Miniprotein binders against a7ua95r516to809. Designs and how they scored, part 154

Target 1, 294 residues: a7ua95r516to809
Amino acid sequence: ASLSLLSISDLVPDLQFIFFWMSNAIEILYFIQQKSPAYMQTIELMDDKAGSKESLLSATISANEEAMTILEEVIMYTFQQCVYYITKTLYVVLPGLLDCNPFGTEPSSEQCRRAAGVCVCAVCVMPEAVRRVVSVFQTTSDLLQQYQVHSEIQSQMFAYLFFFTNVSLFNQLIDKGPARGWFQRSRVLQIQASVKILLDWAKGAGHNHLAQKFFAKFCSTVTILASPPQQLSQMSWKALCAEHPSLKPVQLHRILTQYQLMAELGPLPIWQPSSEDEAYIYRTVDLLESFENH
Below, E stands for the ipSAE of ESMFold2; O stands for the ipSAE of OpenDDE; V2 stands for 0.75 times the mean of E and O plus 0.25 times the DockQ between their complexes.

## First folded at step 8 (miniprotein)

Design yc6
Fold by ESMFold2-Fast, scan of step 8:
Structure yc6 (fold): chain B 294 residues (1-294), chain A 85 residues (1-85)
Amino acid sequence: as target 1 above (294 residues)
Amino acid sequence: DTSEELRKRILELLIEALRLMGEALRLAREGNPEEAEELLKRAIELMTEALDIARELGDPYLIEFAELLLEAVEKLIERLERELS
């Protein structure tokens, strides 16, 4: 019952009300943007020796500025309300994505097993946990389309939702990953497959560029954890930092430390900064990401 | 009043109606939908006055603006009444 209350479908009526207000405010804003320049030109062409034309033009400009301020506040408020409800739902369902298996392997008489790091019989399926996350994104997309919300605002909405998802997943993996076993190679491959389902959804929905931008940190993290030891050992600290610019040095070091602890081929040397100054700097950086840092 | 003074009056009425619309949204979200509805009804009153003056002046921009705001506020009242029932 409590878990049902966190379903995106339970929030649809509230979201519809908020999107309806947003849509109406946007329509008024677009009217002003589209029609006011022509109107102001009409005023400018009026024959006026008393200066009343200039006074009316000034009043029109002032009224447009006030109207835009009010309408933008309404749009921002409704946008923030939608984000609040949607991210509250995402927050509850996202940890499940780190703890689900998207691979469906059929039982065979010989029991298909991993060989040379490859899962021979694996078929990627959409687990319920991943479906819940996709459902939140799809419902949001559907509502934005239903209420004819301008494409720029749609892009801003998904930019924030992807940003929130990335931060939430990254922080959960870094903070709780060791205790939950999420850094184990088999779990990392499952997480990688689950994330690919989300990225594929985003691509299909026309948000590929936003997904690539805002999932960069979590994708870098999963990519490193899924990398073979030979690949990682061939790269210098400087090269690793350059290949993963979305990761702070302390974050990269933490990921490599966890990789070493789970390594099948025995311990790998953990990279260190080339200078004492660099070592000092990265040790003082906060490990976890802020939800406000966008 | 001069036609320019009347046009300024219309702009004042339209802006005040927009302010009431913004206040009504916040009240509705704070759990005061009855108060929100009263602010929207006041906005209709202001926009009806603005539309009447705009039609007398024959100003197509101000007529269209006032008609659009009136339609929007009426739709918002209808939606709010559905949430109340």
Scores: ipSAE 0.733, ipTM 0.937, lowest interface PAE 0.8, mean pLDDT 82
Fold by OpenDDE base, second read of step 9:
Structure yc6 (fold): chain B 294 residues (1-294), chain A 85 residues (1-85)
Amino acid sequence: as target 1 above (294 residues)
Amino acid sequence: DTSEELRKRILELLIEALRLMGEALRLAREGNPEEAEELLKRAIELMTEALDIARELGDPYLIEFAELLLEAVEKLIERLERELS
């Protein structure tokens, strides 16, 4: 099947299986962690018959360690599988977020129309492109809740998904943005509004801190590009660096250069990198974000 | 003491069952659900043996551990069978 046709709904059966296995492994791991200390104490209180107690204690410790190792491997494997499938779906739907016009009266998705009433849920009022992205995250959240996955694992999963989303959107915007017209102020404002809807969803889902942390780079980029020329032209390189610490010098320089071209601004001495940053602005290897840095 | 050796045996059985469960997951994900089911069935055998010994000994921790694993494996088999259907 072409990657273009893969929806999160198509992956739900596979994801359910993986989440089920993950949840069971976590439950067993939790049991060992919670109950094994008391059991070892019970062994320690047993009558010492010819060192048999010590041997049993050693065997119990070893067995518990091995069990926990196996379970942790299962949890890690299932986690990676979930992330793999979910990120594939995100890869397909994220480009649509950059092309989305959230201010347009696009008709609500057909799926919500099949329910006899105008669904006024926050998802149904979203632009289709935003809704598709949110649907991936919501489905993930629903599955995590359905299988009662531990909150720490939920947080780690959303951290990675937000990281992936930020890297994907940032890299697409930097690489393709000029050619696609995404650096035009009107388009940037659309992107900003779309991302706000996503961030509002993340806030409502209890992931506000993670969203703010992991979307910082993309949000900073969008904020700079959304700034009026009159305002941005008054900001020095140092001020922009200080306001947007998530951006590397090479990234900020690229954004400003493309902004200058788009806005038909002449060279702005105020945007000239500091002598300290001058060596870094040409490090093109650092321009795009890596998916491996998580 | 025979009771301590039996406890060790119970632990060995449960750990081996866990290994089989882990391998079953891999096989199921690699597209070998039938082989995965066979491993899970073998895991049930080991866990059942462990549970029987644990009950005979009256060891509440090992009983609970074996019961928890059995419940997990039974659920996994049910899920796997539903996917094969």
Scores: ipSAE 0.660, ipTM 0.900, lowest interface PAE 0.8, mean pLDDT 90

Design yc7
Fold by ESMFold2-Fast, scan of step 8:
Structure yc7 (fold): chain B 294 residues (1-294), chain A 85 residues (1-85)
Amino acid sequence: as target 1 above (294 residues)
Amino acid sequence: DTSEELRKRILELLIEALRLMAEALRLAREGNPEEAEELLKRAIELMTEALDIARELGDPYLIEFAELLLEAVEKLIERFERELS
């Protein structure tokens, strides 16, 4: 647990170096994209000395194409390196999110305790496991700001980090959840509260739309599992598919099966798949998400 | 002819400098920062030559291009020197 915080500190110098390279490459690329068209126009307006202008224009176009290829490769390489190190750190800390309790009681200030009298002043603070995940996102944000990385690249970075987080949490919950008791109602509510802390951080950082888009599958899963039995038992398979379009039939079927076991609903499942989806609820290759799918 | 030839020479120098920068990044990440620094110093030589020619021609685009590359590489070398202690 403490090792993840130390690892983040150890990675910061490497990340600073990589972000510095990425920032410089992006700046040079933007210069070429913005200034080159005007330059080529000035070449076209030059006095033509027996065709020398056409040769220079051709050389300029070729040089720009080569420069853009080299810079795009550098940007892609540095982006992938950052993503690799950041997601490697996230992979270590993310499972803790599924086991933490954000409703824990923390010590309050003496003024709060005195004002409350006999009542315990309960303060809901960020659990350490959630803080570790938020710390990775915050450090990434700080580095992107420190090296003045353009907003578009920042958005792409967080899109991928949120995608990775969503896939990691979903796969962990679906694959290991039954054995670890994560489908129990009290645990699901704790998971939902922890996820809300991450989403609130993303909103504060200006990435609300990205978080809503890339966390859709895990959020749908948690929303279904947190639904009251009275409410969920009244919903048809078609209604659930309509409200949760991010879930594949096999995924929805697995989630509902686990819910039914935990809620101790009757022996017959009330959520019968549509005839169109019946073949797909047994497609095990679609159960877990791929990290390769944007 | 000569001014057009000189502009082509500047482009050749800047592209070669970019290739050296990209190779330096790879070497630095593979644990060879000393060799990476040597490539960056070679890139500075090429870009300095390009900048000198560009200034003589009074070509604002090529001057700004060369200046941006020089600024980037100088900052990278400064980082390597700090990392090497």
Scores: ipSAE 0.678, ipTM 0.909, lowest interface PAE 0.8, mean pLDDT 82

Design yc8
Fold by ESMFold2-Fast, scan of step 8:
Structure yc8 (fold): chain B 294 residues (1-294), chain A 85 residues (1-85)
Amino acid sequence: as target 1 above (294 residues)
Amino acid sequence: DTSEELRKRILELLIEALRLMAEALRLMREGNPEEAEELLKRAIELMTEALDIARELGDPYLIEFAELLLEAVEKLIERLERELS
């Protein structure tokens, strides 16, 4: 019973109501934007026998400005409410994405697969934790489509949801990863596969550009951590910075330090930060991402 | 009243209905759906009056505006009553 209260399905009636309010406000706003200019021209062409045409035109302009202000406030408010409830649900389900196994295979099963040369595609089955995250995005997409919300607003909604998801996943991986074993290679490969499912959903939904933009930091992190030790040890600090421009020097340094620990690489420094980056390394205030976009 | 004065009255009624709709949304957030419903029903009364005047004037813009607002508020009330029942 308590677990069902954590699902996006429990919020659908409330979200439907809020999206309905937003949709109606947008429709009214669009009507005024599209029809009002022609109406004002009609007023200007009216026979002004009593001299009241100027007063009507002034009243129409004033009413339009006031209506636009009210409608824009309603749209902004309902948009923020949708974002609040959707991100609150995402925050609860997102850690599961870092903690699930999309391969669903035991070690013995993996050994048999390699020995026999038989391909068993466990990745085709979406883990429940990943399904919960995808359900939040799919429900949002369905509601936006159901209420015919303009594509610009849809793009703004998913831009924020992907931004939020990226920050949440990155911060959890960096902050809690060591304690939860998430930097272990087997766990990183599971995380990479889970994230691939999420990104594939975004591409299928027409949001590939937004996903690439807003998931860049988390994807860079997972890509580095999933790199084979032989390959990663051959890359210079400069090369890693060039391939992963979304990562701040302090973030890259933290990731590489954890990688060295988990891969049991020798104590010799493999990755040397540039002198220009040294002053920025270990600024803990810049380690975690802010949910507030400056 | 001149036709121009009647058009100004329609605009005043429509704007007041929009204000009532916005306030109803705020009341819904504060957990007061009963008061929100009362405001929406008041908005219907204002928009019905505006629509009646607009139809007598034969003003297509004001008729469409009033019809759009009336439809939106009626659907909002329907959803509220369905959820409360």
Scores: ipSAE 0.664, ipTM 0.910, lowest interface PAE 0.9, mean pLDDT 81

Design yc9
Fold by ESMFold2-Fast, scan of step 8:
Structure yc9 (fold): chain B 294 residues (1-294), chain A 85 residues (1-85)
Amino acid sequence: as target 1 above (294 residues)
Amino acid sequence: DTSEELRKRILELLIEALRLMAEALRLSREGNPEEAEELLKRAIELMTEALDIARELGDPYLIEFAELLLEAVEKLIERLERELS
């Protein structure tokens, strides 16, 4: 559980302002796209006196193209601002997800139960670290719905947020996991349970397809680490790659090498990527790719 | 003026208003909300002129376009004024 200097609640007023601008720009863009074709046809059917109609048609086309360009720039600017602030908040709260225990019993005065005349505050509650991450996604969803942002833009925003979350969690698990004990089976099962809470939230919010797509790499990694060493040692390299298509071969090799170091599983398959290939693969996985590939 | 010339004038006014709106957003985000408000007030003047001409022409598309922009800018000014106070 990380202490945040700026919570999602602190960002709501700023985000509301940005979403307000985005919503207005989208409404105007939608108007032009829906009404302009009929208007253009109306101009084309007007009586032509001394060629004035052709000049008006040209001016109307040019004005509509310029208006759409300006509005699209406003929409993109506001979209990027929202993604920036939301992902900055996610970056602070995500590490806590890897350290929390969703199987633990956390005492809470609000969730107390009375048993045999004694009040006990020993119930399983969503870990605060997981709740903080869910809160960021839920607040985003609420704002998108409050300002009636079109579903396509909503989907694009969650695609970026899920991609960011996946990359952040994957990088932290691979880079810091062995030293922090996160590769231990009991810890991996806790991480798996915490991630399931996020995936269940995404399903409930109507984003199941995006969540399955963008969390695939992290989910595959956790699945491998949760697998018994004996089961992994009996699989061929081809079988491992086929079972985890979301992982690039060099990423899979690194995960297995780290796991083998922890559990002394024995030798890895003969055919495996070079360290240079592995470095290249990890170097090409970053946040800028999310803006260029989607 | 010909109806064609007046329609071109309306389009010019609406495009300039959209440019002012976009610039106001950037200024507001850069910490210059007072200047942003000034640009939005100028956009209202342009859109009001456009709406008046469009109503005189009886052009439904340009009337609706101008009304939509005017409503949006008025909402943005109200929001910005709440932020400033």
Scores: ipSAE 0.718, ipTM 0.925, lowest interface PAE 0.7, mean pLDDT 80
Fold by OpenDDE base, second read of step 9:
Structure yc9 (fold): chain B 294 residues (1-294), chain A 85 residues (1-85)
Amino acid sequence: as target 1 above (294 residues)
Amino acid sequence: DTSEELRKRILELLIEALRLMAEALRLSREGNPEEAEELLKRAIELMTEALDIARELGDPYLIEFAELLLEAVEKLIERLERELS
């Protein structure tokens, strides 16, 4: 009950605090990495007074290593905290993406209505359910930029968030899709359009490669389900495996089985798994994606 | 040499200050912001001592390091105080 009320805006103060710690730790770490080598050289050039130089150098090396270790732990901890809060918010808003009808005239978001002018920003023209998801990513991007977080950490953050989003959406679609009618072609086309808006945002935000990589499984699933029966029924199991390498045999088999039921095609011999894959299609433990594999 | 021993002492103080900062972060996230603030205040004491010794020695790296840590901790305290208000 309480999680349904949690918006990314409610978490901004906490996230700002965490990002502030992260940024400070990165700055100090960067200082040590950039300046400590020159300092060690300075020590090496000092007059040797009964081995005091070597002792100081050793102490400096040890201190720098310990400092960097502490700072890296702070960075990792703050990173994990950010991911924890952001993924909680994503968990709440992602189901709405699967139920979204992007072709409907949903009224523009109330937040953009408060500005006297029609906000023509790409976010304001998005369906509300898509906008809520994009808002989480945009807020994350804005905070990372505000605190000047290193580009590598930004990339890792978005990689994990896209991974989480893909796993969440894929698992929901596979598990609940048949019961919720998300395997119906009209609904799949809505999902496809909604995901395209998200991917277009990711492209505009400079994360195109990460988005393509980490959304591959969900996108493949949606692509198969969006395919007309006449087209998909002509594709062999082997061809589908080759075209959608991100899908495990058990996942592809499940998708095709549900597609067959939805489209009333009956059993299609052309979709019969190869003898090599036949043992794998019954591995139900591999059906859903794990959040731990990242 | 007394100067090398002083440099070692500066490094020890700065590392201990960093440990206190890291623990302060944990405490703040665990819902103990007051205790976190106390650790940060203690860190400032250590960093100030380190900076004073570094200035007396005229060691540019250790001065800059101590100043950077002091600036970070002061910002952290200021932010923590705003959250407690």
Scores: ipSAE 0.787, ipTM 0.942, lowest interface PAE 0.5, mean pLDDT 91

## First folded at step 10 (miniprotein)

Design db1 (at its last look DockQ between E and O 0.93; V2 from the best seeds 0.80)
Fold by ESMFold2, look of step 10:
Structure db1 (fold): chain B 294 residues (1-294), chain A 80 residues (1-80)
Amino acid sequence: as target 1 above (294 residues)
Amino acid sequence: SMTYEVTIRTDNPEDLELIAFALRILAKAMNLRVEEVRREGDTLRVRISGTPEQVEYFREIVELWLKVKGIDARVEVREV
């Protein structure tokens, strides 16, 4: 079966298997770490009949380290498998965030009234595209809790999922945005609202610090694009770089260029890059982000 | 060194795969050689080689791990 055809719910049985082994490998690793000193002490207290006690202790330390290394490899392998399956489902659903309208057409609509009676959220109705992404994150969180995965591993997993989400959304916006009209202010405001729903989920789930860290590039991009022309046109290139340190010079330059086109602004001298940055604004190899692990 | 057979019996046979994995890793961590692992229904039989003192410590570690994990199992060790 093709992973591009699978929802997160279709993958739950496979993820349960992987989380089971990952969680148990972590527990056994911790158990060995706790018990190794006492075992080494029993060897140190042995009678040294043939003068071989030091050799036995050294061999046992090496074997102990090998066992822990095996467990660390199992943990890394199972973690990578989880991330692989989860990001495949995430990749399928993320593009929809850039095309949806979280505001709806009419505030008093039947859908808006139903949402207010069942769910109280920052927007009138959660769009299906946003719900699909939240479902991936929520299902992942539920599975991690079900199998009692160590909190540090849970944090690392969400750090990568947020990183992946940021790269995917940023690259799609930069690459396809001009053709899809995503740089128009009305669309940018819709995108901003949709991402806020994701950030609110992350905050409620206890991952606010990770989301703030790993969504920074995409959020900075949307913040700039959503800014009123009167405010943005008063900020120098240096000020914009300082305000948005997550953006590379080529990325900031591209975003400002698209902003000028959609706001019908001519070139602004205040946005001319510093002499140092001027060398970097044409480095197209730096425009899109890599999906490599952090 | 001498060869011992560690027998683990549980009412929940679905745990045996995890128990077998844990025994292999715990034995390795103690520098004990696992020579054979056999599953027979609700019973796991593991042959290991070591000194009597090492094998008794191994039994204690396995029993403690089973308790920490919440696995209801009986561990028996005999020389073969």
Scores: ipSAE 0.756, ipTM 0.944, lowest interface PAE 0.6, mean pLDDT 85
Fold by OpenDDE base, look of step 10:
Structure db1 (fold): chain B 294 residues (1-294), chain A 80 residues (1-80)
Amino acid sequence: as target 1 above (294 residues)
Amino acid sequence: SMTYEVTIRTDNPEDLELIAFALRILAKAMNLRVEEVRREGDTLRVRISGTPEQVEYFREIVELWLKVKGIDARVEVREV
């Protein structure tokens, strides 16, 4: 199937299989960790027949560690597979978020229309492009809960997915934004509204802290671009750096340069980088975010 | 060490793959040698080698794990 046709719903059976094994491997690992000390103690309390006790204990410890290692490998593998499938789906739907007009009248979701006619639930009132992104996260959340995956693993999963989403959206906005008109005020406001819907969902799903942390760079970019010229032109480079610490100097400089062009402000001395940052604004290798650092 | 056959019967044969996986890992964690794992319909048969005390503890651990998982299965142990 072409990547363009891949929906999260199509991946649910595969994801269910993976989450099943991931959850069970975690549970078994935890079970072994809880029960192994008592078992080792029983060996320790055995009568020492000619030094065989120490060798048995050592062998048992080694075997126990090996068993746990196998489970950890299963957990890591299944986690990676989940991330792989989910991020593929995100890759397909995320570009639509940047082109979305959330202020348009879109019909309710097909599921709610079939069941209740006109549904006004939070999901049904979402723009289609936003709903598609939210659906990926919601499906992931539902599966994690269905299989009772350990909370730490759930947090790690969402941390990575938000990281991936932020990197993807940020890079697309920086790279393609000028050419696609996403730096125009009207488009920026649409993007801002769409991201707000996503963040509101994340808050409602209990992932507010993670969302705020991992979307910081994209949100900072959108916030700057959404700022009125009258307001932004009064902010110094230092003030902008302080307000948007998630942005590298090269990134902030790029955003401001594109903003100047779009708003026809010309060069603003107040936005001139500090002497400390002047060397960094030319590091184009740091302009786009990497997927490797997570 | 003696050889024992652990038999697990369940009304939910779909659980047998998970049970087999868990048994292998639990046996390994206890330093028990797994000689054979066979599935026969709704029954899993595992041959293990160990001391009587180890095998009894293994039974208890398996039964406890099944209980924690909410799997309704019967565990039988026989010396072979």
Scores: ipSAE 0.758, ipTM 0.942, lowest interface PAE 0.5, mean pLDDT 91
ESMFold2 (binder alone), look of step 10: mean pLDDT 87; pTM 0.842

Design db10 (at its last look DockQ between E and O 0.95; V2 from the best seeds 0.79)
Fold by ESMFold2, look of step 10:
Structure db10 (fold): chain B 294 residues (1-294), chain A 80 residues (1-80)
Amino acid sequence: as target 1 above (294 residues)
Amino acid sequence: SMTYEVTIRTDNPEDLELIAFALRILAKAFNLRVEEVRREGDTLRVRISGTPEQVEYFRELVELWLKAKGIDARVEVREV
């Protein structure tokens, strides 16, 4: 059914159409809510002949509720369509974050050289893979502002986009990380730097609380993997669970297993699950996250 | 109830799709029956049924909504 998944820039005209109708439906709903009480009072003050007043009032209340239901359905449908299109583009660009190197890019760009003389290019420019993801978030933010979408709906949109990002990155890291070498120390530090850039964007955009909440699982994973061995090996399983409540026992166990392998700390397990968690560390049905959320 | 024709004229025909949607929803919200919606170039013609009091309130409501939205349009209502 997804025969041509395009970049966010290719979808802007469609998103503009959807945001236009979503925003206008919200405004008309508010307009009706403001005008309905006075109109109902007008009916109540009418001369009552042949019992017409009570019937007219009842029919008007019903018609008003039907109209508002139609608008609420339009708002829900347009919101879901925005999320669908935006997450399709986001899914395409997110894997690049796990492969990019935000450090030590070659100093070949004229702007990088001119701005800092002989500079470190990672300081001067955002890596392309990170830029692609930020572009999706920034385009979404710009469209929401352009169409003056209510702030509560803007927050709900970014809550879902951050949730989607977290699930996508976490699942790919866990599922493909061993084969792709993403658990190697140098790669983890690169991933950590790339995530920092995303978090800084979210903070600057006014979404810090949402990002902290909805990136928690992936950020916890990267934090553990980036920890120095002497510090991490001194932490108990229980302490790690307490510091990283977003991680399920099977997920934490998998992350620590990969950490121990890459830090060459021997084959004997260092972190022993609590008795309460022992039954859960091999529940592979719980390893990957679902994109379904309510 | 009587039948009226509401005519909306605008120099900005790109607004007519939104105006038509708003008129249908506003008519429904205030219990007026929309019989027909017809677009003729830069003009919308909407045929509605209601009491004279309902239709006058509807005209005022539409003009207020157009003003709040910042849409330059002229509203005419006639009995048909």
Scores: ipSAE 0.721, ipTM 0.942, lowest interface PAE 0.6, mean pLDDT 85
Fold by OpenDDE base, look of step 10:
Structure db10 (fold): chain B 294 residues (1-294), chain A 80 residues (1-80)
Amino acid sequence: as target 1 above (294 residues)
Amino acid sequence: SMTYEVTIRTDNPEDLELIAFALRILAKAFNLRVEEVRREGDTLRVRISGTPEQVEYFRELVELWLKAKGIDARVEVREV
């Protein structure tokens, strides 16, 4: 099937299988960890028959460690598989978020229309492009809850998915934004509204801190681009660096340069990089984010 | 060490794969040798080698794990 036709719904059966084994492997690991100390103590309290006790204890410790290692491998493998499938679906739907007009009248979701007529739930009033992205995250959340996956693993999963989403959206905006007109004020405001809907969902889902942390670069970029020229032209390079610490100097410089071109502003001395940052603004290798840093 | 057969019966045969996995890992974790694992319909049979005390502890752990998972299964242990 072409990647373009892949929906999260199509992957649910495969994901269910993976989440089932992941959850159970985690539970068994914790069960072993909980019971092992008491068992080792029982061996320690046994009568020492000619050094057999020490040998038995050593063998049991080794066996226990091996069993835990096997479970950890299962957990890691299943986690990686989940991330792989979910990020594929995100890769397909994320570009639509940048082209979305959230201020348009889009019909409610077909699913809610069939069930209840006119649904005014938060999901049904979302633009289709935003709803598709939210659906990936919601499906992931629902599966994690359905299989009662440990909270730490849930947090790690969402951390990675938000990281991936931020990198993808940021890189697309920086690379393709000028050519696609995404730096135009009207388009920026649309993007800002779409991202706000996503962040509001994340907040409602209990992932507010993770979302704020991992979307910081994309949000900073959108915030700068959404700023009125009158306001942004009064902000110094140092002030912008301080307000947007998630942006590298090369990234901030690129954003400001494109903003200047779009707003037809002449050169602004106030946006000139500091002597300390001047060497860094030319590091084009640092312009785009890497997926490998997580 | 002696050889024991652990028999698990359940009305939900779909759980037997998970039970088999858990039993193998638990046996390994507590230094029991798994000799054989067989599935016969709704019954799982596991042959393990260990001391009587090890096998009794293993039985208790399996029952506790099944209970924690909400799996209704009967565990029987016999020397073979």
Scores: ipSAE 0.761, ipTM 0.943, lowest interface PAE 0.5, mean pLDDT 91
ESMFold2 (binder alone), look of step 10: mean pLDDT 85; pTM 0.818

